# VHH binders against RNA 2',3'-cyclic phosphodiesterase: the designs that were tried, part 12

Target 1, 188 residues: RNA 2',3'-cyclic phosphodiesterase, of Aquifex aeolicus (o66967)
Amino acid sequence: MKVVRAFVGFFTSKSINEVAERIKKEVDLKIMGKWVEPQNVHMTLQFLGDITEAQAIEVIKNLQEISKKNIPFRIKYKGLGVFPDVKRPRVLWIGVSEGANKLTNLAKEVARLNAKKGIIPKNSKNFVPHVTICRIKSYDRKTLNELLRKYRTVEFGEDEVNKIALISSTLTSVGPIYTVVEEFYLGG

## First folded at step 21 (VHH)

Design dd5 (from cc5 with S103A)
Fold by OpenDDE, fold request of step 22:
Structure dd5 (fold): chain B 188 residues (1-188), chain A 122 residues (1-122)
Amino acid sequence: as target 1 above (188 residues)
Amino acid sequence: QVQLQESGGGLVQAGGSLRLSCAASGFTFSTYAMAWYRQAPGKEREFVALISSGDKTYYADSVKGRFTISRDNAKNTVYLQMNSLKPEDTAVYYCAREYLDWAGPDYYFDYWGQGTQVTVSS
């Protein structure tokens, strides 16, 4: 049985893709981890994990339906956050201010339609609009706290969300390679 | 056929030392980050230490200054030197190979060993 590792989402624009590199430079070695490559920066609406080809087809159908029911909208990137919490940070991410509700609704629709087809991700946590920029391995507490405080209200730019896609992941020792399986323009 | 096999576990008194080994096969060992995890009875598996392909090391706060992770690429082996052991270190220790997916919720470790038991008595 052929299986593909995949997620639903979209790639961010160049304006946000370089933010991770700037932040990495700023914190230097005080926050150690894997920083996202510019070409891999994306918004995940639903992580699917390993799915069958049959399931992938169903996801594609669902995305097509969703794309017809939704129109493009703008989002603003603002602030930095961590998962799961500041005491045990493992993920550093860029937040979303304006358009967050629209993203959330879109993610919910994706999840709902996929669930109707029996496609349920292993991760059942609630959707939080974010762009992951670093997987933290070690950190200086003071530096992290200062970083989060400094950028709490900083805007990093904006994107127009005009398409959604099923994206496959090929994992390698140096990072993932993402490939768009199928994409649909909103309102199209 | 990726394989990981832990060894070196045992019973030791508090304040003692153990050295764990993880023998890897079936992949290009030197290009992968390797990690140690542990799981105590009734608790979730937790991160202990990681060593990158470039020999950068990372530790959980609970083991910093006491544990040392290292690797020998010629032997395809990752080690965990555990000093000043405490009863709280009692757990099954697992070796893992790292993968990363930005879309996923966490680091991924696609292969695990069977684990080796470490018991620290008071």
Scores: ipSAE 0.464, ipTM 0.854, lowest interface PAE 0.8, mean pLDDT 91
Fold by OpenDDE, last read:
Structure dd5 (fold): chain B 188 residues (1-188), chain A 122 residues (1-122)
Amino acid sequence: as target 1 above (188 residues)
Amino acid sequence: QVQLQESGGGLVQAGGSLRLSCAASGFTFSTYAMAWYRQAPGKEREFVALISSGDKTYYADSVKGRFTISRDNAKNTVYLQMNSLKPEDTAVYYCAREYLDWAGPDYYFDYWGQGTQVTVSS
C-alpha cells in the first residue's frame, strides 16, 4: 500500500526563521547538527509517521471539524529548550509562552479525533509547544548552557495561528520536502 | 536499556558482498525506523540507508542499486545487504534507532551501536 510520512501542524512566520539563523550564527561550530531549513520551519501538533491514503482522508476530515470549532489565536515565542534534557540534548527548539494552552488544546483535539479513527501518533511523549530549529549531533556543553540561559526569557516574536494542515514529508538527497496535503483556516 | 549491536563486517575484495546485521533490544523494535550510517577515516559520519516502521526505504545516492536495507521484526534485527562493494565503501558502519520522544517529520536517529568495520580492497 502507498503510504506517506505526514504530520499535522502549520508553518511558522519568517521571524522564526530569522531567529533560528541568528542562533545558528551565534553558536557557530560549538553546536553541530541539522538545522531546519527556513522553508521547513513549522509547529508540529501531531506527528503521524507513515499513514495510508485512507488514514490521510480521515485526518483531513478531523482537521476540517476542528477548524470549524476553533478561531484564530495568537502565540508568543519565548525561550530556547532542548529535548530530552540538557544532559543529552537531541533537539533544540524555540518555546511558546502566550497561547501555549491553546496550542496544547488544539493538539489534544487533533490527537483525540485521530485516535477515534485508530490513528496513533508516533510521538512517545505528550505534546509540548515548540518549534524545532536544530537536530543536534554534537555540542559544546558550556555553549549550550550559556545559550539556554541567555535566551531563557527572551521573546522571539508572535504568530497568528489561523490555519492547520496535514503536511507530507518526502525525503530527498537534498533534504525533506514538505507538501501541504490539505489545510483549513480556523473559523472557516 | 536500549542496545544496538552490529555484526557482519570484514575484509572483502572490490565487487564482493557483505551482509551486516544489527541486533536491537530494550525497546519495541517494530515501531521505530532504523538506519545505517558509515564513517570513513577522516570523514564525517554519513547516512547510508533507513527503513521506516512501515518498511519504506531510503538510500544515499552513493549506494543506490547496490545496498539493500531490510528488517526482521520478529528477530529485532535490521540488515544491510551490500553488493558490488567498492573501496570507497570502506568505513565503520553504524546502526541507529529513530528518535521518537518528541519527533517531527524529519528522520532523526539518536541511539547508535559500536559499529562494525567494513574494508573493501581494490
Scores: ipSAE 0.651, ipTM 0.841, lowest interface PAE 0.8, mean pLDDT 94
Fold by ESMFold2, last read:
Structure dd5 (fold): chain B 188 residues (1-188), chain A 122 residues (1-122)
Amino acid sequence: as target 1 above (188 residues)
Amino acid sequence: QVQLQESGGGLVQAGGSLRLSCAASGFTFSTYAMAWYRQAPGKEREFVALISSGDKTYYADSVKGRFTISRDNAKNTVYLQMNSLKPEDTAVYYCAREYLDWAGPDYYFDYWGQGTQVTVSS
């Protein structure tokens, strides 16, 4: 039985899709790792891991149901943060200010419906709205702390969340390729 | 605590074969992707192969068709079968475990073994 690595989410607009490249240049090699390319910048509502075709079909049915029950809403991107914390930074990300609660509620609904079908990702941490821009391999502590302070209140842009998708990730020699398996517009 | 221990390295003639093993402990092995990386003298560590928790495999272009990654969840062990070895394969080979929390859809490996030396003579 074949599997695909997949997540539920959406791609960001032009408003923030080049932020990773700009910050990579600003830190000038003092933060090294995999910086996310503009075409791959996205919001993950739920990472599913490896799922079978049968599981993907159930997720698609759930997303269709969710899309009918939700209306589009605006989000604003603000600030930089790291996971899991500043003492052990592994993931550098852009936060969400306005619309964060609506994103959280949407992610909870996705997770709840998938769980009813036995689709429970093994890393089901509490949802925190964020857009990953770098997976850190090494860093200068002073540079990272200054970066986080500098960008604490910076607004990067906004998006209208008007669709949700099941997206697959295929690893290639040049990095991941994301493919929209199915997407649904929020109807209200 | 996550522990990864590689074994099976050594000296081998060009064209020969080796099988590397990585014994894992301190976590639920079957839920994580596992990978092999290598580091040649004076070079940066480079990706060799990974195997997902669902047994999907990916290989660097330089080793496709010659190397095979596999896993045995009952033994908490990842293997790398290396055939048709070339002098360019000479390196320290490292076993790695996936970081799942907040890493998202991309693979991110953050736990490393001590490495095992593979030397391919010409």
Scores: ipSAE 0.484, ipTM 0.763, lowest interface PAE 2.2, mean pLDDT 90
Fold by OpenDDE, look of step 21:
Structure dd5 (fold): chain B 188 residues (1-188), chain A 122 residues (1-122)
Amino acid sequence: as target 1 above (188 residues)
Amino acid sequence: QVQLQESGGGLVQAGGSLRLSCAASGFTFSTYAMAWYRQAPGKEREFVALISSGDKTYYADSVKGRFTISRDNAKNTVYLQMNSLKPEDTAVYYCAREYLDWAGPDYYFDYWGQGTQVTVSS
């Protein structure tokens, strides 16, 4: 059976893309890794992994329902974080302050409706609102700690969350190619 | 189809050495970064080492200076030379192919081998 790698989310504004570039320049070679391409910067509400076409249809239906019941809202980007932790960082991300609860609720709705259809990702974890900007391969610990401390309370701008989408991923050796399968504006 | 097959695991005394191999097939090996992970009983899978397509290497702090990751693109094989082994190195060791997806889980690897058991006795 043919499957598609997919996630539910939305692409961020250009301003956030610029933040990622700025951070990259700031840390220079002291934090080495794969940095996110500008066109690939996004918020993930739920990573689905490989799903069938039938499942994709169900997800789309769920997103349509969710979009009709939710209105657009603003989020503020604030701070930097890492996964899984500062002792063994693998992912650098931009955090969310205001609007985080709304994002979380939206993510939970997505997960809930998908689960009702038997669509449950293998690596299901609690949703943490974040925008991934770097896959860390090596780092200077001092630099990383200073970076996290420096930007702990720094705001990076705002976005309006006005749509959600099912997005497919085509993985290549140089990066992923994301394709919007279907998107829905919040508020109908 | 992508396949990864680990080998070289076994029982070894503390202070000893092992060399793990991972044979890859089903994709253009030379264009992908490869990694080793390990999982001890009751513990989460943890990163051990990674080698990029350009042969740049990265290691977990716990294995730096003791382990060496390398690759032979002609043989589609990635290796893990483990020296000065310790009992805490006991785990199932997994070979993985790196993928590039910003939406995926914290571990950016899409294919894994079946694993090979490494046991280090005191």
Scores: ipSAE 0.494, ipTM 0.872, lowest interface PAE 0.8, mean pLDDT 91
Fold by ESMFold2, last read:
Structure dd5 (fold): chain B 188 residues (1-188), chain A 122 residues (1-122)
Amino acid sequence: as target 1 above (188 residues)
Amino acid sequence: QVQLQESGGGLVQAGGSLRLSCAASGFTFSTYAMAWYRQAPGKEREFVALISSGDKTYYADSVKGRFTISRDNAKNTVYLQMNSLKPEDTAVYYCAREYLDWAGPDYYFDYWGQGTQVTVSS
């Protein structure tokens, strides 16, 4: 039972990598949790959970095919939100305005091809484009509500989505280490 | 509805052993990572160990080599074998289940049991 914890996605550019640290400072400990370090800020297209080496090989083949069929596109980061909802906030995230539909279509294609190979994560939700900045443990409700309202229309930056990767996650004493297993540039 | 019930806590002498159990119901147990956390009085809840759905294990540095997490998917139960116990291990121990939906690649535990007290005397 050799498995790796993995996801399909890409790391974000410098334009938003430091937003988590800025927001963390702004809330001044009134939202506590695991704030994402700049080097770990990423877009997840599909979380796979624990997969075997054989499954990883199939995902890699699927990503190569997907990369040939898709061209690079721009996305714009806008707004803050929480999952699953404001009454039960667990994940604080940055949203996507421009390019959200293209990200969604890319994520659907990834999931569809992986499903054809029997790779179907059991608790997958429908894809919503987002970049996680904090996994919340505790929070002051007034502070959170004000934060969400303040940033509702704020544009944080943009990226060109030009590659997709299979990325593994290894938990260490200093947090998760993400390793690119294989990546492919869009457009072939 | 997710239900987690810890048992096996108690008073033990330093150097002794305990095995904690966590009986789970209300979900497909084998799909989720499970974890043990602990909380000493007046302190924050801290990570002890986790076991993934694929049986990969991780431990806090303070317990590595002394504690062993395991799971029995047929019995919907996760265990924590605690050996060479020290007074610093005194805490309420909580069983936790992974939140998978939007958490992504980082482990996030947000379903908790009631806890079981472990007290290690010298």
Scores: ipSAE 0.473, ipTM 0.764, lowest interface PAE 2.3, mean pLDDT 90
Fold by OpenDDE, fold request of step 22:
Structure dd5 (fold): chain B 188 residues (1-188), chain A 122 residues (1-122)
Amino acid sequence: as target 1 above (188 residues)
Amino acid sequence: QVQLQESGGGLVQAGGSLRLSCAASGFTFSTYAMAWYRQAPGKEREFVALISSGDKTYYADSVKGRFTISRDNAKNTVYLQMNSLKPEDTAVYYCAREYLDWAGPDYYFDYWGQGTQVTVSS
């Protein structure tokens, strides 16, 4: 059966890429991992994993419906965080302050409609607005703690969320390639 | 408690074959991608192969055409069939589970097993 690895979300602005690069330079070799490529920086509303073409069609229909019922909104990026916790960090991310509730509601709506079609998210935890910038392999604990403390209240700019998309991921020898399968502008 | 246990390693001559197994427990196996990694002495751990929850497979270029990853969800086991083995394949082979707590589209693995030694003699 033909399947495609996919998620619902949107790509972030280039300003976030600059922030990620700054953080990478700052921590230098004290935090080692796979840093997200600039073109792949995104917000995930729902990770779907492997879905069939039929499922993809259903997701697209749901996104179209959602886009018609929602209007664009702004979000503010603030702070750094890790998943699952500072004791065993796996993912370094940029947080969202303003607009977080709107993102959460949007994610919930996506999840709800997809669930009606038997499409269940692959994530095991509740939605948290975040932009992943690094998948951590090794780290200096002191450096990480200082980093998180330093940027706890720092704002990293804003984005307008004006569209949502079904995006596919294809793993290649040079890294993942993201492709927009279908996108819809909020507000129609 | 998540557990991964590798087996099937050993000493084999170049050109030979081995089949590794990884027995998993403590989670819903069928919903996770599984991967094999290996680490040779003095080298970094490197990706070998993965199999998604939808049975899609990916391989490192160095093992493509020689290794086959598969899974049996009924047995909660992932396998690595290694054919045409080379001395360069000598390493400790580790099984890993996909990270899904707040997962994105990129594969990321954790919960490493203890590993199984594979030695290929020339």
Scores: ipSAE 0.627, ipTM 0.831, lowest interface PAE 0.9, mean pLDDT 94

